# Designs tried in a protein design chat: VHH binders against Putative pumilio homolog 16 (APUM16). Part 35

Target 1, 332 residues: Putative pumilio homolog 16 (APUM16), of Arabidopsis thaliana (Mouse-ear cress) (q9fie9)
Amino acid sequence: MANNNSFSMSTMFNTIQEILNEEPLTVPSPPSRGGYSLFHIRKAEMDIQRIFNFMTGSEDLKDDISVLDTGTLMWMASLMTSDCDYFMVITTNKNGSKTLQKLMGMSDDMDVFFFEAIMRLFIHVMTDKYASYVTIQGMRVFQQDKRELMYDQILRYACFLAGDQYGCIALNEIITDLDDPYYRDQLLDIVANNALLLSNDAYGNFVVQHVLKLRDSRCTRNIADKLCGYCVELSFKKYGSYIVERLLEAGDVPMATVVLDLLACKTEMLIRLARSEYGNFVVCKALELTNEILTADLFYGLVNRLMPYRHLLHRSPRSKIATILDSMSVPN
Below, E stands for the ipSAE of ESMFold2; O stands for the ipSAE of OpenDDE; V2 stands for 0.75 times the mean of E and O plus 0.25 times the DockQ between their complexes.

## First folded at step 22 (VHH; framework vhh_7nfr_2)

Design t12 (from m23 with E106A; at its last fold request DockQ between E and O 0.76; V2 from the best seeds 0.76)
Fold by OpenDDE, fold request of step 23:
Structure t12 (fold): chain B 332 residues (1-332), chain A 124 residues (1-124)
Amino acid sequence: as target 1 above (332 residues)
Amino acid sequence: QVQLQESGGGLVQPGGSLRLSCAASGFTFDDYWMHWVRQAPGEGREWVSSINWYDDSTYYADSVKGRFTIARDNVKNTLYLLMDSLKSDDTAVYYCAARYYPDDYAKFRHYDYWGQGTQVTVSS
């Protein structure tokens, strides 16, 4: 009686909310702001604003960074990362993010500051439109030990990130950039194992599409397995249909999986799918591919199921399916 | 309502230049990859150019590389295509399109939004 603890997405979301609600680890309070004279505070404020302006300023900043000495850059890095809110303000800015990315990798010492800031705000950064690219850059330029720690976080929150508007993009970029098979495979496994959930998600579907595009045979097969029995349902959906099409294109085994689902479903459902806004493309592709690869059994299976309803399919605007069927009805 | 409206098309002589514009509304423009796709008479759709939203990296079909320039103005929610050194083969309806996630450019079905197109005719 293997208790298939289906980690319900709800539990993951709850756990993440709990984590997000967990009070930031009390980073030891920076030493007590002793009596910094109003002057020091103003200077610091001015510096903060200057740094902000510098970081978020237009493309002309490229030349300015090159002129800055290492000490100044380090100081800037330290200051930018000294406050989480300040860091976020910079990183969430389009130009700020870009500038940070340029600073990253310039020195290991500086990278420590950036790494720590990213790690403290990992989910926030990864789910932000521009800040996520800072993390991506970190994964490219940081030392191995830091990257590994970041990978661990990515793995931990992979499903969550996949379902996030910007996290999904970041995740895909990271997956693409990964040179280490160990981490790559783990991410692919996570995606594959959650393929059904992600395929039905507004953003997760992009991750599934992306990994399918990578043409990893193992991952693709796993995804096909997980989506077995659900391909028809997915095909009624816009992005679901894209996924199913990717599976059809991925090879014989994934193709067969999809086609078998099409063959196994109720006739009414198949016809509905064939006439649907998105499903018609799936059915058409299935016919085309099975015909091309001369998988006669699958092709004729589809044809035989669809042929009695050819008249309905002809009523569908621009039905390629009907055309294919017509070509088969011509008695040599 | 999502709308992409192309403009700037017209008749031009070979070697001439045109500037196309696409005004976008009804969606978050700066979250989308923007694209130009063209369709010549009697031919299929052809991807022309793309620009991302992150760093404004640009991509071009080989047929237009070096001659066309894609640009975007996120403040104005406008996509541009500067077309220089136009050739007869560039005659087509040019469509503005948007896509949230980058995919195969030739998968035209995967574009999220399309404009109505603007006619570009290159003739002597």
Scores: ipSAE 0.875, ipTM 0.943, lowest interface PAE 0.6, mean pLDDT 90
Fold by ESMFold2, fold request of step 23:
Structure t12 (fold): chain B 332 residues (1-332), chain A 124 residues (1-124)
Amino acid sequence: as target 1 above (332 residues)
Amino acid sequence: QVQLQESGGGLVQPGGSLRLSCAASGFTFDDYWMHWVRQAPGEGREWVSSINWYDDSTYYADSVKGRFTIARDNVKNTLYLLMDSLKSDDTAVYYCAARYYPDDYAKFRHYDYWGQGTQVTVSS
């Protein structure tokens, strides 16, 4: 029966040779309006179909693409990027995306095709589950002049991408990789300036969480400033509470900003927060971090408002708040 | 309703092998990072292994590298842990877990979904 062996160089070479030598077998509707070679429209569609099959095949079959000759690789790159639909079919497929990423960075001349396709389709690529990783790979391996043009597009569309289910993931990968201070600081400023909107967004919250993980002091302070007055509201929400907790842990000034925001709400609201599914962790963290000599005013500000309700706080068995309050001895 | 149902645990002699499975439902499995986390008797939770969704890269705690293999099947929505060369200190409840946003593997509070766990016991 069939050979169980993984993809081999012989199989890949034969597949490419078949594409180069096949005659057209059908007359389908072209996915592209094409070039000047009308006689080759059917053959080109057969050639692209074989390239689709090759590019989207199992990752095991792609182990040795680097040994194909440069002319064959250049032809493949040109054909795959010759039509927007071709590029999107390949890059939106999990294996197609992985295979294309292996081709990127091999040749600056070949990368021109990939770069131009990405830029032409930037939003479509960046909001796709797998195609966005092709763009991320380009940001890692393309020449600097191409990468700078891509950063300009990232800055332009940052908030739109942050609100997209896959765009937020791709944006976060780019934020992690971005070393150039000119682009990095601008991107971080865009996220910080929109922190309230993003923190309340189904996907934008992940971008706010991500930039806080960078531990960039300026960005963190800007986010704390933009979220001041909203920390209680955010702390009732799953992801909002993670953002507020990260601010508490980020340093003395962001921590003080959050705690003062907690102290600014009415006691009834603070108790509701302390008893809530997510807010209890925020209040507990605030108590733990302010329990120092230099922050005693903040600590006792919280304790004085929570202590009368200690009996209610004991009904939350995962919360350490009641335990902290119980450890407060007062001489009679 | 989100469900992560582990299976394949049991009693194994030292040096033996087990395959754990985790059947997922109620969420988009292939949008999530998937994880194995274990908890030995009287100890806290310990991250064991993770696999991402976009290129299936795998990550392992030092204590299990070379002995355990994580895998996912996005068609069957199933996570696997192949455990070889088992030792007595691998005895634990093994949990399947999922999260959308990758974070420190030890931030267990930030995992989105957890299974009920399956017991693995390694003893003679």
Scores: ipSAE 0.659, ipTM 0.853, lowest interface PAE 1.7, mean pLDDT 85
ESMFold2, look of step 22: ipSAE 0.658; ipTM 0.847
ESMFold2 (binder alone), look of step 22: mean pLDDT 83; pTM 0.847
OpenDDE, look of step 22: ipSAE 0.833; ipTM 0.920
ESMFold2, fold request of step 23: ipSAE 0.629, 0.634; ipTM 0.834, 0.836
ESMFold2 (binder alone), fold request of step 23: mean pLDDT 83, 83, 84; pTM 0.848, 0.851, 0.856
OpenDDE, fold request of step 23: ipSAE 0.869, 0.874; ipTM 0.941, 0.943

Design t13 (from m23 with S57E; at its last read DockQ between E and O 0.90; V2 from the best seeds 0.81)
Fold by OpenDDE, fold request of step 23:
Structure t13 (fold): chain B 332 residues (1-332), chain A 124 residues (1-124)
Amino acid sequence: as target 1 above (332 residues)
Amino acid sequence: QVQLQESGGGLVQPGGSLRLSCAASGFTFDDYWMHWVRQAPGEGREWVSSINWYDDETYYADSVKGRFTIARDNVKNTLYLLMDSLKSDDTAVYYCAARYYPDDYEKFRHYDYWGQGTQVTVSS
């Protein structure tokens, strides 16, 4: 009795909330502002605002980055990353994120600052709409050692990120961009191993769809295995049906897995599925894809199960399933 | 309630220009890829153009490339399609559509939201 401790996404969310509620490591309070003359403080404040304006300004200003000397850029990078809140304000801004991405990769020394900031705020950055692209860019341009450390974090939080509104997008981009098979495969394994959970999640389903689209045979098979027995249930759902359709399209083994689920379910369930808002597409696709010589057994299996209820299927407007069945009933 | 409302369609001569607009409401517009899809009389749906939300990168079908321009205004929650050098073959109902996650453009079922469409007729 393998206690499949299905680590519920809720537990992950709770753990992350706990982590997020852990007081940011008290970055030593910047040295007591005590001795800096009002002038220095004003200058510093002005600099902060100037940098912010520069970073978040219109794209037309981006051409000015090329005019800045290395020292200035380094100083800017240092200042932007010296405070977590300040960094987040810049990175969460659409233009700020883009500008930052342009700065990344210009210098290894600068990249250290960005890397450290990203790592310090990893979850916050990765779950933000625009800031996540900074991480994506880091994964493209940073030195290998830094990328590896980032990968470790991505792996650690992969399921969490997959279930996040923006994290899922970032994760998909990262998966797509990954050139290293080692890390890519690990991410794919995580997705595959959690395919059932993710497929039922509002955002995680996009990750599953994405990895299926990549057509990695190992991953696809693993996903099919994990979803075995659940394809019918998933097919009643909007995004679930997309996933199941992807499996049908992925090859013989995943297709067979889906079709076998359709064949194994109760007749009432199958008919309900065939008439459902989303499931009808799955059943139709299954029929269409199995209507080949090598999979004729699967096709006729479906046809035979559905044929007695053809009259019910005809009640559905423009039922393609009914049309397929009608084509089979014509006595040669 | 989610709503996409197209406007700007009409009758135009070959070689003419039109500007379509799609007003979006009821969802976070700037989180979605926006699309134009058209359907000619008696024909199936055809993907026309798409624009992402991140950097406003644009994509076009070969049939309209160089003639059509898609744009979005996130402040106004409005999608635009500038159509230049219109041809008779461009005659169709033009639909505005939204999708959260990018997918195959021809998978019309996977679009999350659709407008009612606006008629564009190109005739001499």
Scores: ipSAE 0.880, ipTM 0.946, lowest interface PAE 0.6, mean pLDDT 90
Fold by ESMFold2, last read:
Structure t13 (fold): chain B 332 residues (1-332), chain A 124 residues (1-124)
Amino acid sequence: as target 1 above (332 residues)
Amino acid sequence: QVQLQESGGGLVQPGGSLRLSCAASGFTFDDYWMHWVRQAPGEGREWVSSINWYDDETYYADSVKGRFTIARDNVKNTLYLLMDSLKSDDTAVYYCAARYYPDDYEKFRHYDYWGQGTQVTVSS
């Protein structure tokens, strides 16, 4: 945990920005001069080209990968992880990533090569569409000591990854797979503590949504607390509305937090929300979920504010709110 | 501008086959999960099939498993549904849909993009 706390967000962002601003990894040019023979130079380049073609080739051609001898597999693992460019060119390829995942877990000695390459390139791997799945596979199949070091890195960079278009997907896969309460609870706490920032982020919102789907009571209550006072603002937004809906569905306390936010705004704002593209779904869900005896105060709080505007709500053809209000007026 | 355009629907005899296509534009097709969803006359929407973007794993509703095949072509940005052994219960409008982040297949409000639909009718 102390390693996670030793890095500030500003220090972390500066470090990450420098990493991402480095030149793209490229295949090194052959030496133009020196003591190397042309045979050795050409053989090394031919060897890595053969490995690249094998790793990125069709799945059918690789059905025999499990029958390759241990020496060949160790040679491949050593060479493709020997240089950052080699590793990244292979793992950023869709088939290369899939093939590498098949090699992982076959041998603890081979896994050392893969683990060290992943850790050296952690941010580049985790923010790549296909290479990030190599890290996910490592967390599934590596020995415990390696997995623990990888989780420490995930915790360290969690907020940065959550804001990345591919990092958020990879992070969510890791959250899904994570069974160890020690690492899971820490990761969930990081997400919850940053819930407002993440909920307003183009990609971070998917991480907030994902952890709410886990139905972890402590994490859900922490998220609800951090979003308290912001639920109306979020409900006007596409992904913010999904998060607010998930809070409504998550239990009595998160649901009450949302509904009290709705009731705290002026009636004109509540009506605007109820007629809005995304907010109408939130208001509708709030009505449906509070329509029970134990939540009658919340339900009738909403109904009393909405009912005088029933005619206006009928003019919103995609909304169920007017229908719900009509059912309340059955004797009408 | 995002567009999903289905084609290939039509009238087919029971036991027949049909191939649906969905041409995609205006978004990064290979970053999205792709789906087929159908709606029979007078019924709600029903999830049919999905395919992910990272390893092309496929998923099917029980009602179509073994008869339907979903596929994607990331070069042509096209989604396919090969329908074999068609039954009268398969009569529906078939919609192509896209979703960036996976969720419950039946939570249709959370799908990001929808096509216009193509009619499939299975009758003698």
Scores: ipSAE 0.678, ipTM 0.854, lowest interface PAE 1.5, mean pLDDT 85
ESMFold2, look of step 22: ipSAE 0.663; ipTM 0.851
ESMFold2 (binder alone), look of step 22: mean pLDDT 84; pTM 0.859
OpenDDE, look of step 22: ipSAE 0.821; ipTM 0.915
ESMFold2, fold request of step 23: ipSAE 0.647, 0.670, 0.655; ipTM 0.844, 0.853, 0.844
ESMFold2 (binder alone), fold request of step 23: mean pLDDT 84, 84, 84; pTM 0.858, 0.854, 0.858
OpenDDE, fold request of step 23: ipSAE 0.879, 0.880; ipTM 0.946, 0.946
ESMFold2, last read: ipSAE 0.627, 0.611; ipTM 0.832, 0.827
ESMFold2 (binder alone), last read: mean pLDDT 84, 84, 84; pTM 0.856, 0.855, 0.857
OpenDDE, last read: ipSAE 0.879, 0.879, 0.876; ipTM 0.946, 0.946, 0.944

Design t14 (from m23 with R99H; at its last look DockQ between E and O 0.79; V2 from the best seeds 0.00; counts 0 for: pae E 2.4 > 2)
Fold by OpenDDE, look of step 22:
Structure t14 (fold): chain B 332 residues (1-332), chain A 124 residues (1-124)
Amino acid sequence: as target 1 above (332 residues)
Amino acid sequence: QVQLQESGGGLVQPGGSLRLSCAASGFTFDDYWMHWVRQAPGEGREWVSSINWYDDSTYYADSVKGRFTIARDNVKNTLYLLMDSLKSDDTAVYYCAAHYYPDDYEKFRHYDYWGQGTQVTVSS
């Protein structure tokens, strides 16, 4: 019973409205840490609602941000990140998220506020449709020390994020942007080690697909190893079939792994796969890719197993498999 | 039930313009990449254009680049294709499609949902 704690945006909005309707919460004077004193002096010309409106307003905001002085921006950043709920309301808003991303990287001092807020709400932010892009942006523009801390969190929750509807997208973006081999390799290892689980997951499969697309030889081989013996089963599934096709295309070792699974399964299963909605593409691709001199044994292995059942394969509309088999039956 | 319904197709002269619409229902429209794919008579399907859900970034096939414009209205759950400077080679059934996975937007085989298509005929 996956407690879909769908943090209803409506509840957050209601809570903020309730907070705004409550008596001016004497914003407790930020603890006197020495550096905050200078920014307190400038007349808070903008209230929480104004900031929200500004942040979530239409794209015409580009011009408005450029007009704001650094002190005002710093104050805004401080205020937006002073409350976790308030920060979430802004970051979960499409425009708010975009505006925040524009503010990130403008100054190291401001980035500290954003970094801290992201770290406090890391899972919440990373699993949100729009807020996750704030983290992605942080990974692009923050100082290295902050990025490293964020990477540690990503690694810690990598499998969880991969299985999340929006987390998987964010994770893929982060993987794409990774320039540090140490963190990249660790993340790829996590994905590879959990390839079977993720490949069978509604969202995790996208991460596996994405990682395979990167064509990292080590990672791809590891994935192939983990999926060995499961390729036939995966090929019956829509996204599973895509993963298996990517393995076939990834090189000799992954291809061989897939083809050997196809050769090792029961004949009935192979024929079912060849006739299935998604599996037919896998079998077809396997035939196409093995039809080379170096992999002739694999090719003929498949052909020999499929040939007795070519009549069944012809009944499938536009069966490319049947066409390939027919081409083999022509007595040179 | 997921539905994609194309409209706006018809007969147009070479050099003319046409606007296609695709009304989407039964799924979260703004979570999906949206695409146009076309199929000419006797030919295979061809990718035409794609639009991202996040930043509305647009992508076009070389054959239509500079002539076609893809757009989306998330409030109306509607995808659009503005086609200018139409050519005879643009004659096809045009399909609207949705894709959740953000990568490989040009690979229409991986699309999740399809419309029934609308006929566009460019003839003198």
Scores: ipSAE 0.805, ipTM 0.908, lowest interface PAE 0.7, mean pLDDT 88
Fold by ESMFold2, look of step 22:
Structure t14 (fold): chain B 332 residues (1-332), chain A 124 residues (1-124)
Amino acid sequence: as target 1 above (332 residues)
Amino acid sequence: QVQLQESGGGLVQPGGSLRLSCAASGFTFDDYWMHWVRQAPGEGREWVSSINWYDDSTYYADSVKGRFTIARDNVKNTLYLLMDSLKSDDTAVYYCAAHYYPDDYEKFRHYDYWGQGTQVTVSS
């Protein structure tokens, strides 16, 4: 749950803010034959301010980025990454992040600067709202050797990132993009092995939901196995219920695992779940999805447990379970 | 406390236009997906439109695409729905809603915060 290193960043941010609050120096035109201007700009301050203004300005004002000279772009990349605070101030700005993403992949030599800055600041970048997208872009466009080192860091910090408010989103984008089976399978295994703890986390639940959406049969089976015996408990909880509903939707084997968990608990508990704020949706989804010929045993297993108590279920708000049971009440 | 307050509803003739607003407070508006959901008389709720927080990508139900425009103003913490070419079938209570990171943005049961709704009536 660690935040960005705001203490170091805040000190250097104050320095950059002081520079940016000064008016840019105007360079007088040189005299024709009478020599040069009497006033020279302060190059170091102007360079930092000019780069910051360029990088963080509106996208509409920077249409000509591809026309910039290669030497200018290399100079900009070197200077932006020369100080971790400068890099973070630029990349944590919405427009700065977008502009840097456009520079990435243009040159392998420039990308070395960006890669080294990202790796030096990895956790700070990955847990920021906008800077994390710079890392995502690097994983799309950097050379393979750099991407592999970045995947190693992702694997190392996966659970930490999954529990972070912005890290979970960035991690999900990386999971979506990851096509190398060596790293992909390891990352999916980490999520599955921690599925119970992540499913109960305010941000980790989004990662579990996301990997289930991939419909990777191995990962889905591993998650179902780790959550087996816990599906009723999870279904009483806001985010746990969403995970269980996703398992129900993920395929016949995960669905059967969930339904068998529901059937394994005592009837009192199943009725409490069916009447609960979140669990009623799980039970309703289970009934809807098992109401087919191939799953009739599961369907009627649920119906037979619930039918004697359908009058209690009619008293539940927002639930369709009683309606489903009423449609089954005509003797066959 | 989180509040979502809709305004701008009312009575309009078919073919007319309305602009709904939703003022948000009590949460970090810029970190949330924002949504419009409507409920016609005697019907369940129906997802209408969504807008994300990252790049403001917009999504619309087929029934309103081309006629409705969702927009957000992160400075004013306000969500908008511009409704053009209104039809009698658009008569409903319109709810503003927010969700941090919807896995399926049409599944509005998962939305975290809801407004009180504003009535839109399209009648001759």
Scores: ipSAE 0.479, ipTM 0.753, lowest interface PAE 2.4, mean pLDDT 83
ESMFold2 (binder alone), look of step 22: mean pLDDT 83; pTM 0.850

Design t15 (from m23 with D112E; at its last look DockQ between E and O 0.59; V2 from the best seeds 0.68)
Fold by ESMFold2, look of step 22:
Structure t15 (fold): chain B 332 residues (1-332), chain A 124 residues (1-124)
Amino acid sequence: as target 1 above (332 residues)
Amino acid sequence: QVQLQESGGGLVQPGGSLRLSCAASGFTFDDYWMHWVRQAPGEGREWVSSINWYDDSTYYADSVKGRFTIARDNVKNTLYLLMDSLKSDDTAVYYCAARYYPDDYEKFRHYEYWGQGTQVTVSS
């Protein structure tokens, strides 16, 4: 697979790296006034290329950070956030992201620069593989006023982020860390209100699955309500089937909701689902989870609908349903 | 086409070492969590080890912790498992697997890609 003519993100990144690695220009020394002039001269030698090399280095950076005074760190924060390209080149680098996270929270004055850069570039940062972790770190270490503004942006773009290949991961990290009930409940409500669309999405399904794993009773109820009547349709689809399986596992009420949806469709549709690529797993999970004393009515509701067709179900690829039905027919 | 191809399995004496490799192609390797899963004859699958893509943090089943080392090379798109201090209980087919988003390690249906497996046999 030669890829001689294609454009790629790797090529774009290498071009940016080349620009930033050019020979640094001489910077005029600031005028000396008192004892601070010597420190300022050393700070003026820190240009953007040297800052980039420092931030993206993979070696022990703790020693280098510890030898820099507060004024130098403040100047570095100002310079690397002064241009969108500088900030993005640093934060989209694996080591650059990690190093910036170490600088965040050290000083409220420095954090203003990081916060403003993140907010200016919010969508670009949140949809990047490594830069999104800079935003997550800000939500952990920034002052409350900044965190609140960041959560407002998360709420505004939640569905867009959930549908993004990296945004869904970052959003789930934020959901995991979220302690404030005001923002947590609103974010969970946005996910639940859009559960049908997200459950069918290649990346949004991971967000719906994640919030179901939290076992928040209100969020789970809201998701079950929004998906009620759609569980059969979803179960024919790869990611929809995963969501329906998570609902089956989420508690007795969501499980009953799913099983009643399955029982509400015509027998020919239920058999098609039981034989389908993804739906067979949902039907099997429903049988396994309802095979308990307290859910016997649901279990035998499924068994009674499926049993007349057990011979047809034996011909289904990779299906345990027929095996379960065979064990029931012998002991009756 | 997505392919995961394991290699490096074989026969080894107890206390010996073995290195498994898994060559990956057809997907963006460095966006995926990578895993080793094993299956002894007549038994179900057992999660062995995982490594993330973000900071290369590693995770191990209690049965192999301290003896096995998982590693990934995102340039060569290759996953490794270094197996030291091997025991008879380690005898199994070892599978390379990939998953986009982490979930319970034993939720094997949600692993997106699987290799064909390589046999590891620990006997005298």
Scores: ipSAE 0.627, ipTM 0.823, lowest interface PAE 1.7, mean pLDDT 84
Fold by OpenDDE, look of step 22:
Structure t15 (fold): chain B 332 residues (1-332), chain A 124 residues (1-124)
Amino acid sequence: as target 1 above (332 residues)
Amino acid sequence: QVQLQESGGGLVQPGGSLRLSCAASGFTFDDYWMHWVRQAPGEGREWVSSINWYDDSTYYADSVKGRFTIARDNVKNTLYLLMDSLKSDDTAVYYCAARYYPDDYEKFRHYEYWGQGTQVTVSS
């Protein structure tokens, strides 16, 4: 019987308002060594806990945030960002992250606190499962000058973030939301320049896939160029094969790049690829996409190399490659 | 070992309702998008519904939109599909599937984990 102590957000708001309505204790200039009265420390601790509870409480907070006055919200923002550890505790919490996102953009003055906190903890925030969404939200709602500074950090750590479990997700979201061509192009260039590394990475491959999905012709060509000579090797890998397939689908130049790699490799390797768990999809797609008049040379190049080994390809269950080859053997 | 176990399938009359469950184990459930995919007899796989791990945003195929509801319980590591106003065309094996990175839902080979499926039959 988990006592869902639904601490009513309303009670917390009332308590916070009560605390705020208490006359600003003229914090006397901290005497040098003077003992923060245990009372002040306790009160501050209590406030910190209350804020934490509020921020990490159930989603029904939407209605409660709207009732809070600007002064209270500003105070909360200031307190939450006053300590890096405290900020991290809130932002790394699923609900806390969501609540913070709701607060962001409400006031430029408040956003300064959030921005500063994010910037101090930039890598930590961007590589966290929930905190990264706070940064994403910042990139959406912050003023241009703040966003630019954040972009600079993103660019600086782009490759690192791409290889991170949660950073890659955040990076992709940011790339998607980017409306500034200058920053977007720079990010795309970084991804493209590091395409080989990222394609072979457990998380970086998702960034490469995502960027290819955007269908930026310049970026796609650059990626194809960087992956030239490596497409066969990548095609043996689960996520690598996805990337290679996306290149095949991206246009004539990327397609040709992939197919030329397939044609340049040893016959044994090509057959091995065609029979492999992931490579078979790549080879199949290559055949399907080159089966056009303008790319007939590429198509027949592949067919001619594969045809002598069609018997091996038939042993693979549901081999589409074998089906394609069989269709070519029928003397119209 | 990663496991996805579907349950709740059965025989139902047209216009009836069913609730499917998928119990997940052996992986971090709340890191994954969860999906329902179905396969009718003699047909290919069809994407049915997806749910995000972060904000619980839900997505539906047009064929089931307004009739089906996907939900997840991260504490119980369980995915649900509430199916209302069932039609004969909804007859299929329903599979639970997990995906780490969101992509084209129709690319079934990109899913990391699959259940064994549960049979749903809609017949008068």
Scores: ipSAE 0.795, ipTM 0.903, lowest interface PAE 0.8, mean pLDDT 89
ESMFold2 (binder alone), look of step 22: mean pLDDT 83; pTM 0.844

